# VHH binders against o26223, part 172

Target 1, 191 residues: o26223
Amino acid sequence: MKLLWTSQHIKVTVHIDGKVSKMDVLEAIKTRRSIRKYQDREVPEELIDKILDAAMCGPSAVDERPWHFIVVRNREMLEKIPEVHPYGAMVKDAPVAIIVCCDSSLEKIPGFWVQDCSIASQNILLAAHSLGLGAVWTGVYPLEDRVEGIRRLFSIPEHVIPFSVIPLGYPAENPGTRDLFDPDRIHLEKW
Key: E = the ipSAE of ESMFold2; O = the ipSAE of OpenDDE; V2 = 0.75 times the mean of E and O plus 0.25 times the DockQ between their complexes.

## First folded at step 12 (VHH)

Design E1 (framework vhh_8pnl_2; at its last look DockQ between E and O 0.31; V2 from the best seeds 0.00; counts 0 for: pae O 2.9 > 2, unsure alone 60.6 < 65)
Fold by ESMFold2, look of step 12:
Structure E1 (fold): chain B 191 residues (1-191), chain A 121 residues (1-121)
Amino acid sequence: as target 1 above (191 residues)
Amino acid sequence: QGQLVESGGGLVQPGGSLRLSCADAGFTFSNYDMAWYRQAPGKERELVARITTGGSTDYADFVKGRFTISRDNAKSTLYLQMNSLKPEDTAMYYCARDYFESYIPDYFDYWGQGTRVTVSA
């Protein structure tokens, strides 16, 4: 038996394979937006754990899993990020941020770590959205001044590369939906 | 590289209305979120309104329900209907692609000449 989502004030549980499901994955992908305004609410540690679990589920080149994550909740540290990350003022307003890093000593095939960390970063965004949070990916790598600034601020070793800074919290804005499907980007059999 | 051309500005009395247009000269308009910005003398450019490819809209606080952004994808044209105009709305108005979803937040588009809106002294 399936229960349908039918009301904004009533949560409808959909049972799939005996598990509770909140949001369809295609819906999550299509409705995820960058969120830069957050409520003054803490994000429970449990939700951060779920988000990071999802981040680590991504594929990686030869299963190298080069990623490390720094969870930043300290107000003073969050407020310092804009000093080394221009136009990142919203990060100081977030209750928490996740810094996605590559440990180059874990690379098995050089150079694929960028794809690996991109997959982890996108999974963070989707998982946060599915849990009712808003997030935004702010790019660090390959911007040398931002990489070095973040590395210095968080005492990140030279063989570890900060890739992205992802502030998140309960959303205080709703940017709306987009329609981006473009058939001209699809090539059958040949270019 | 395509270019956006703004039009429809002019001199208007306080409380009056204007309709700005922005025509696309060279890209697939329907694939882009779009925005209106303005720049008053001696001020930095500021966001006025944005509209997504899905039709969702967002407005700066100073708009207060007076302006409406819209788009006509068939004509590759963006509009800003400005009602209840105030002297504070006097500025050069520009349209641009909106990079709200960019993870490089300081990316810059090329701006056209804009269209002047003057709300009488």
Scores: ipSAE 0.575, ipTM 0.778, lowest interface PAE 1.5, mean pLDDT 87
Fold by OpenDDE, look of step 12:
Structure E1 (fold): chain B 191 residues (1-191), chain A 121 residues (1-121)
Amino acid sequence: as target 1 above (191 residues)
Amino acid sequence: QGQLVESGGGLVQPGGSLRLSCADAGFTFSNYDMAWYRQAPGKERELVARITTGGSTDYADFVKGRFTISRDNAKSTLYLQMNSLKPEDTAMYYCARDYFESYIPDYFDYWGQGTRVTVSA
């Protein structure tokens, strides 16, 4: 897959009832929910490019940027993912999934790749939401069975670690909102 | 610490109806997705229905339109309207809070004590 997206300003446009709305970053963060039901509608490649661009904009330890992305649109492959990922049932219903991976050969400092790939995964979720898509983070690492399952399924080399599977699509559910602010988790100057 | 309290169970004849309620105490009900589970004797606990904070619902295959999950945030109460009950619906019914937004039973952090539903002629 040749990405056609060049690093441009991501204009976040959400289509709600035929209207185009812009979503700022705080809105995206606050209103994002996991989406596990999707419309029978294809996701344009342009949106995937924007999402992947966002995924690569996150910081990484010493700028190691260890992430790789597998974009999966093949229906047969999407349907196979739940076989190796027990909690990935929704993937079979998504028009596309992104598998976030770490190339361990790019790691400069041991252990930070988990943070790096987490940031990339979260950026995928936020970008998707901002673009009017729904997504959910299905964890692969650190569960060995899932890691090996995804590795085998997609012929991922040993030095590359599958980290997360993120199905995406136009939402077919209304998750609502949650207020997750907890002042008890905020400590001033000391614990 | 939060608590969920189920009610509305009982003995009904096949084809009968029950309405289960689950009242929360000690947590912000409106912030959480909720679900009903059931467990029959000698069987594993299984999902019956779930509802998001936004009101989206999902049902187990065996429900087949017979049950309706709903919520009243103002009353901090979850409901399960059960119609056309069958003997195989006999079970302890539990309400649960999905703290992790996962709909994975292992990640539900609050469970009620359950209310017993018995469907028998």
Scores: ipSAE 0.110, ipTM 0.586, lowest interface PAE 2.9, mean pLDDT 87
ESMFold2 (binder alone), look of step 12: mean pLDDT 76; pTM 0.779

Design E10 (framework vhh_8pnl_2; at its last look DockQ between E and O 0.39; V2 from the best seeds 0.00; counts 0 for: unsure alone 62.2 < 65, grease 25 > 24.2)
Fold by ESMFold2, look of step 12:
Structure E10 (fold): chain B 191 residues (1-191), chain A 120 residues (1-120)
Amino acid sequence: as target 1 above (191 residues)
Amino acid sequence: QGQLVESGGGLVQPGGSLRLSCADAGFTFSRYDMAWYRQAPGKERELVARITTGGSTNYADFVKGRFTISRDNAKSTLYLQMNSLKPEDTAMYYCARDAFESYIDSFDYWGQGTRVTVSA
């Protein structure tokens, strides 16, 4: 039995490293779209792990890293999200969703957690896209009825603030390319 | 109420065609994704078609190849060519700036609409 386990001991990191970093980061940023239609296909746990690893790589105020993540795969729970989060209707059709939360007991400087959790949320979107998945950020904070609804549904304690719900899966739509660069938004040296 | 003005609606027989136009007086028309929506009496507004700033198009399933969305950025004008019209297409048609990338599903800018009636 020990020999069998030793023979199966291959570090996933060595095999995975060659495949994980294929998409250029500028390409990922420019081509990421909100995806609200998903194939009927499960998302492997390995991909969720990579996405959450990326989420935790973001900077945070004084390195406070206030984020926590709830991974939701249970069909009944996914189907209940739209009841408390009406603009998250597509979540019921997703194979998995990630809820980004702030644990306020980890805050070191009040109020910066919003930026911190926004960084983590955007990293989730980009990582999912680079792995061939589609995702969409559905806003929760600061809309109090959404915050309370999600907190109640997932038994989130009062000192933890649900920030966003991000359904994801293999995409079943292609919204197309955009051309958004606007030189008038750029100011040299002064306004 | 906004800067978007739809035109081209009217009464048409089944199988007929109409071309809707939407003028945007805003100088940055080319920087926005655009969409057509419709609303039949007693129903919610529903997407008909969208077109991105990059020219990519998407259509609702009920369109089934009968409608074509296009844009002329130089004229700040959005179009919907509607062919093979059916009584089910009777609705008020609205031009909108498309907020597909919004994470809170609000801040759409709508025109006043143009009525399309397909007489059975």
Scores: ipSAE 0.561, ipTM 0.766, lowest interface PAE 1.5, mean pLDDT 87
Fold by OpenDDE, look of step 12:
Structure E10 (fold): chain B 191 residues (1-191), chain A 120 residues (1-120)
Amino acid sequence: as target 1 above (191 residues)
Amino acid sequence: QGQLVESGGGLVQPGGSLRLSCADAGFTFSRYDMAWYRQAPGKERELVARITTGGSTNYADFVKGRFTISRDNAKSTLYLQMNSLKPEDTAMYYCARDAFESYIDSFDYWGQGTRVTVSA
């Protein structure tokens, strides 16, 4: 997959009614929802490239960037994921999934890879949403059965840890907006 | 596992109103997104309305402003005010708690349901 090196500025274009609209970052964050139903519509490679570009733009501990990404489009493989990932039932209905992994050999400081891969995963979700796609983060790590299941299924080497499975597609549901702002979680100067 | 208990169903005439309640006795109610579902005979269960922990709401297309979902966290109770009821609204109505934005297993907890019958 030749990742089209799109310039550092991911132009997030959402096709709404044939028009390309831009979604700002705050809008993307605030309006993003987990999407578990998808249209029978293929996701263009260009969009996946943009999403992966975004996934690699996040910070990491000492800039270790330990993440790897498996892009899965094969229908048979997508259908097998739920067998090893019970929460991944929706993956079988998605046109594509991204598996976020950590290469432990790239880790410089122990334990921070979880944060690194989390940032990458969240960026995938935000980017997908901004591009008019729906996605959901399905946790793999630290559940051992899921980790090993995904590992075996995709022949992932031992030094690489599958972290999350993120199915993506054009949304076929609208879960609405979510407002979870809680001022009680904000402390000024002291607890 | 906390028990959801629905109430408020009954027989009403077309154009009538009902208020459904769902008491959540099992878990911290305020932590969960909540929803109403319904299932008519011979049909699949369908979403009626959702309300998030933050109070955001979403409705199915067929609701068309007739129903209002609300929650009282202090009472750990979910409500569905149903106005302008139609025969097509006849169904078993279920309360559900769901972790819609969880990246781990989403738990769907359902009550036993309350029956709504709209008939002349």
Scores: ipSAE 0.225, ipTM 0.596, lowest interface PAE 1.3, mean pLDDT 87
ESMFold2 (binder alone), look of step 12: mean pLDDT 77; pTM 0.783

Design E11 (framework vhh_8pnl_2; at its last look DockQ between E and O 0.31; V2 from the best seeds 0.00; counts 0 for: unsure alone 61.5 < 65, grease 25 > 24.2, SAP .684 > .668)
Fold by ESMFold2, look of step 12:
Structure E11 (fold): chain B 191 residues (1-191), chain A 121 residues (1-121)
Amino acid sequence: as target 1 above (191 residues)
Amino acid sequence: QGQLVESGGGLVQPGGSLRLSCADAGFTFSRYDMAWYRQAPGKERELVARITTGGSTNYADFVKGRFTISRDNAKSTLYLQMNSLKPEDTAMYYCARDAFESYIPDYFDYWGQGTRVTVSA
């Protein structure tokens, strides 16, 4: 694996499976789409490692880094997620899912963990996209019935809060691009 | 808030064509991805076609090239051109704002009243 760096436009060249892959960070942000249909193809462990490394690179409140990740590949477990998490119906079709959790024993500033875990979750989506994978964020927190259901299913301790379930795999759909820039949302100097 | 109103449905013979329209007077139409759904008697609503704010389109597999979704953002209008109609296309057709990027994707909060399409000899 070889990492190649450039001084401008935050471009990184990464060798994946012997090939050079390059995506500008603004391009990744603008072209990432929610992917809910996956090929019948395993995701190599090495790609999951890269995705989780990226997840942990985000800022956090007072550098508290409250996140934990559960990697789920077991077919039976993936198929059970929709029983307790209605927003995760597509998880049963994914080769792997990542559950983003907050360990409240790591919180230093109460309540900022939501922002912290949101940053980690978005980084997972962007990293997956840059590696040729598709992913989707399915919301768990703050829906307490879903939080409880996921906690029970994965034996998550009381002080740990499941935040999101992110299925991912090689995409079997292409939702296309969007044009979302809205200058009416921009306020100069004041509201 | 804008209101979605479908029109253009009717009775046609197999092989015929119809053009559905969905009008919205809301000034925010151009900011939303849009979709057509249909519901036949005794069946769930199902996606027919999507179009993004960037103009990208996606179609359900059963469409097989027979339908074309389009939009006119200046007129706040969504269209579905339906060609080579078959009896199995008989349904109520609805337009909706498409929440494909929602991380709670089962929430569809904006639907029209629907327009009926009937395909029979």
Scores: ipSAE 0.538, ipTM 0.770, lowest interface PAE 1.6, mean pLDDT 87
Fold by OpenDDE, look of step 12:
Structure E11 (fold): chain B 191 residues (1-191), chain A 121 residues (1-121)
Amino acid sequence: as target 1 above (191 residues)
Amino acid sequence: QGQLVESGGGLVQPGGSLRLSCADAGFTFSRYDMAWYRQAPGKERELVARITTGGSTNYADFVKGRFTISRDNAKSTLYLQMNSLKPEDTAMYYCARDAFESYIPDYFDYWGQGTRVTVSA
């Protein structure tokens, strides 16, 4: 599946009551929730392209951009993921999943790839949400059993580290909002 | 940090029912997703049910409609109605807070001490 990477500006449009509205960045961040239930509805390739474009727009250490993405739509493969990822049960119900990986050969400074792939993963979540999709970050790294499980399942080479599995789909649940703002976590000038 | 206190466990016959409660005394209960877990002897702790701040619920596959998770924000209490109990449901049942926005498997914010459920003829 050759994803057509179009460098087009991601216009995030949410269909509310038949109207297309743009979700702003702060709204996307604030209202995003993990979605673990999905509609029986396919996600258009165009949306996946937009999400992946967003995933590659984040910063990385010395611009190393070590991330790779496996887009999984095959039902058999989606159904196998929970076998190696016990907390990935929802993946079998998703129309698509993105596996975020690090190519260690692209690292320029050791260890920062975790931050890089985290940024990419979060951007996937935010982009998905802004596009009217639901997603959830299921951690793979640094749990060795899950890393190796995903590695074997997808024939990922040794120098590439699976980092996260992110199922996506149109949401079939509404988790609601959470207000976790804590002013006690804010320190002015010093601790 | 607040304390979660589970109650309602006990001995019940197969096919029987129990209602578990979890009282949250330490935090703004309504701000957190909540869940029930269980751990049988020699087995890993597993998710039974979750409920979000918005009231969305998820259940483990083994529940099969037998259990219902609910919450009363006014009382800061989480419930698990368990019907049609089976011997396989025998376990320590734990209440947990705010575990479901974590990308870390098995991550939890806070656990109670648990309440024991025994299903036996």
Scores: ipSAE 0.210, ipTM 0.645, lowest interface PAE 1.9, mean pLDDT 87
ESMFold2 (binder alone), look of step 12: mean pLDDT 76; pTM 0.773

Design E12 (framework vhh_8pnl_2; at its last look DockQ between E and O 0.69; V2 from the best seeds 0.00; counts 0 for: unsure alone 63.3 < 65, grease 30.2 > 24.2, SAP .741 > .668)
Fold by ESMFold2, look of step 12:
Structure E12 (fold): chain B 191 residues (1-191), chain A 120 residues (1-120)
Amino acid sequence: as target 1 above (191 residues)
Amino acid sequence: QGQLVESGGGLVQPGGSLRLSCADAGFTFSRHDMAWYRQAPGKERELVARITTGGSTNYADFVKGRFTISRDNAKSTLYLQMNSLKPEDTAMYYCARDYFESYIDYFDYWGQGTRVTVSA
């Protein structure tokens, strides 16, 4: 993964009390929400590293691990994403975005890379949440115009497929909790 | 899926109140987060308020405590109580299912809306 960014002054901000957040896994899963409004606050590279480490911990078909990640911090590039990815309008307001890609040359079993990259994408959301960040998954694949647009914008080669764009930052909104358990979706022993 | 039908709009003087209702004839109302949007002439639709399936509410900054969103899942009905109305609140008001957690654009059925006019 080749990181391209420019900055005149990089300012790192941390929690004011210096405490590292520890969140239970079930709590993280139940409380994670899509966040589309972010504070004007930089996300330290060490947190991005932790998030990408978590992204790569997911299982994959025959351990193929087909994922690649593009970390985008450059303001001009972030502002161009909505031109090719209309649903990603909030990306221009994020301090950083992660593009999850599949390298098709790493596929060992055809067609499972979508599941593989979905697992990595969800792990990014959960890890960001556990670190006090907010994120949102904005879909690229399988929408061909979005795939082509993102590929063109970031010079992604033809054998690499952009899957999702995930802007993230310290949240500036709280969408609240949901109650989604539906026992009608549970079937014992058979359908 | 049934149509969302808004009602309760009308002409009101500044400082007045209106209660908007939105009936959902569908059988899945309780499974969805719900929202009110508004659209003034020449502007994009903008969020007014949302309410989740868990009962959490959020309001646009311009509401400033004047509006209250609520829901009655047994009656499949969404409400917006609007108090202290201002001329700036003049718009068409729409209810919608709120697909805030979708990772793909989604545009569901919107009703015809209900017109709110606050005369100067």
Scores: ipSAE 0.583, ipTM 0.774, lowest interface PAE 1.4, mean pLDDT 87
Fold by OpenDDE, look of step 12:
Structure E12 (fold): chain B 191 residues (1-191), chain A 120 residues (1-120)
Amino acid sequence: as target 1 above (191 residues)
Amino acid sequence: QGQLVESGGGLVQPGGSLRLSCADAGFTFSRHDMAWYRQAPGKERELVARITTGGSTNYADFVKGRFTISRDNAKSTLYLQMNSLKPEDTAMYYCARDYFESYIDYFDYWGQGTRVTVSA
């Protein structure tokens, strides 16, 4: 899969009712929701490339960038994911899923790979949303049964750890927006 | 975990109205998205309406503007105003706490339900 690395500024365009709208980063963050229902519509490769580009733009411990991504479009494989990942039931209905993995051989500082892959996963969600797609983070690590299930299913080497499965598609639901701001979680200068 | 208690169901004629209430005895009502579900005999449970912590609402296609979901955080109570009721709306109605934004398994917590019967 020749990922067309176009260094071009990811113009985040959301197609709402056939109109392309720009979504700024704060809007993307605030309005993003987990989407578990998808249209019967294919996601263009261009959008996946943009999403993966965004996924790789996050910081990592000592810039170790331990992440790898498996892009899954095969229907048979998508349908098998729920068998080893019960929370991934919606994956079978998605046109595509991204599996975020850590290559432990790239880890320079122990333990930070979880943060690194989390950042990458969140960037995937935000980018997807900004592009008019729906996505949901389905946790794989640190649940051993899921980790091993995904590992076996995709023949992932032992030194590579599957971290998350993120189905993506055009959304077929709108859960709305919510305000999660909690001033009680903010402490000034001291606890 | 506090128990959800639904009320307000009953027998109404077609075209009638009911207001369902769900009292949440839990301490975290305001922090949860809430929803109404219904289950008719022999059918699967289906979403009726959802309301987020921010007050955004979503409705099933069959609602068609007939129902309104709302919440009172001060009272820890969820409401469903149902107007223009149809026989097809006959079902057990359940209140649920929804955990939509979880990257781990999410659970729906349900009450015992309140029965709505629409019949001439």
Scores: ipSAE 0.199, ipTM 0.614, lowest interface PAE 1.7, mean pLDDT 87
ESMFold2 (binder alone), look of step 12: mean pLDDT 78; pTM 0.797

Design E13 (framework vhh_8pnl_2; at its last look DockQ between E and O 0.17; V2 from the best seeds 0.00; counts 0 for: pae O 5.7 > 2, unsure alone 60.2 < 65, grease 26.8 > 24.2, placed apart)
Fold by ESMFold2, look of step 12:
Structure E13 (fold): chain B 191 residues (1-191), chain A 120 residues (1-120)
Amino acid sequence: as target 1 above (191 residues)
Amino acid sequence: QGQLVESGGGLVQPGGSLRLSCADAGFSFSNYDMAWYRQAPGKERELVARITYGGSTNYADFVKGRFTISRDNAKSTLYLQMNSLKPEDTAMYYCARDSFESYIDSFDYWGQGTRVTVSA
């Protein structure tokens, strides 16, 4: 028996009614923009779960899956992030942030965890966008001051490396889509 | 690498207006988010305004309401309309490709700048 999806899977609420429809993956990649202004509106736990599920779907070196995620909703903690992470100033205005971390004890082949956590971070951005949310990746690693500042704030142990801080929420801006294709970057057969 | 050329600076009295322009001799201008920065003598360089390729704008708190950033993608030109100028606005003004999509706090290279002097 073939189970077909129906329109009944679209979320509907009285005051925030909107469709959460499947977005074509190429559309999501091409239309995703960094969002730094958010509505005063909470993000449901269900959506965060979906985003983190997507984050963990990425490939990793020898399938090592070295990532851990800290979900931050506490207002006091969000407001402290800019003190140690200047590029994260918009985090204080977000309803939630995700800190992507590497647990170095899970590393199976040295030096690839940065790629692994980058893949997870990008998946977070795309999943958030597909769910009608906006997000921005703010870099922590390899900037030593930011790494240690975030580690201190969130009691992150020495063997765990905070990689990125990703605030997210319902967007309050629309930066628009850019056409970035540049054929001069394409080399056939050789440089 | 880019050929960013700022113009339109000059000497004005308080309350006056200036319109800064920035042209890119290359095609690369049209697919970038753009920004204006300024640097006053003895101060660090600071963001004034940014505009995305799609036209969304953001302004530093100190200039909101007095300045307007705009762009003409067909002419590869960025503008900053500055009204109600104050002596505190005296600075070298720089056009730059903005780091809106950057995951670190950085921005593209910029030109030589254009000087704005607001005489007390």
Scores: ipSAE 0.325, ipTM 0.684, lowest interface PAE 2.1, mean pLDDT 84
Fold by OpenDDE, look of step 12:
Structure E13 (fold): chain B 191 residues (1-191), chain A 120 residues (1-120)
Amino acid sequence: as target 1 above (191 residues)
Amino acid sequence: QGQLVESGGGLVQPGGSLRLSCADAGFSFSNYDMAWYRQAPGKERELVARITYGGSTNYADFVKGRFTISRDNAKSTLYLQMNSLKPEDTAMYYCARDSFESYIDSFDYWGQGTRVTVSA
């Protein structure tokens, strides 16, 4: 994987290896948990490539695909993220974080970029989990202080909106599983 | 699985003190915001105090300096020191943790609660 980052564009070259996770999609969804403690272990670039590939596989409004990704491995930068993100404490302990951003210039239909970037972020979480990594979605948008904090820290241009920060690593905790099924949230034909 | 377990509740006279504890095992406790809630009979559950992972605290208006929330990250334990207790403080007290299973702040994990009764 080769990453090129400029003030205007973030390019990710993804190399996908032929190895497929044995975890099926339903298992990944049902067993995924937010992980906030990580091992002192580096995440291979190949896994990041797979995760980013998954991040770009989701649908988007009119196929606008407005997402960009900043992959952060620099220890100093990781340690600075909590300074601008009050719920990002775990980021400093992660070997890597992905910042999901929207390039507003790519937006075709106003407002759908939030859905697009959400889908990308969720795919990152699921992919990470399926690959044996732990991750957590730390929300940036729409909280202005977080948005501007991340923007300044990473010199993100004005037309690009930081959306989420997702630290990743091999998990050093196990929150267990949750049963979140609620039949009361299911309505047939009408409310 | 991490479980929140409250303790320290009981019967106390008005003006008395209690110290509640909440043990949070199995999680990176230091990375979570924690809170105490209470629910009196016939009332809605309400926030008593919150403490961030960074140690910042926030209290409900009714606390008025009587309660202190604290945490021991080494012990993965949350505390609520309650002084100058009043009958209106009678409630089930719950420990809560921000699960962060949402990209927004929320308390989704709850203990079973510990009952505090303030009565003459």
Scores: ipSAE 0.018, ipTM 0.409, lowest interface PAE 5.7, mean pLDDT 87
ESMFold2 (binder alone), look of step 12: mean pLDDT 77; pTM 0.780

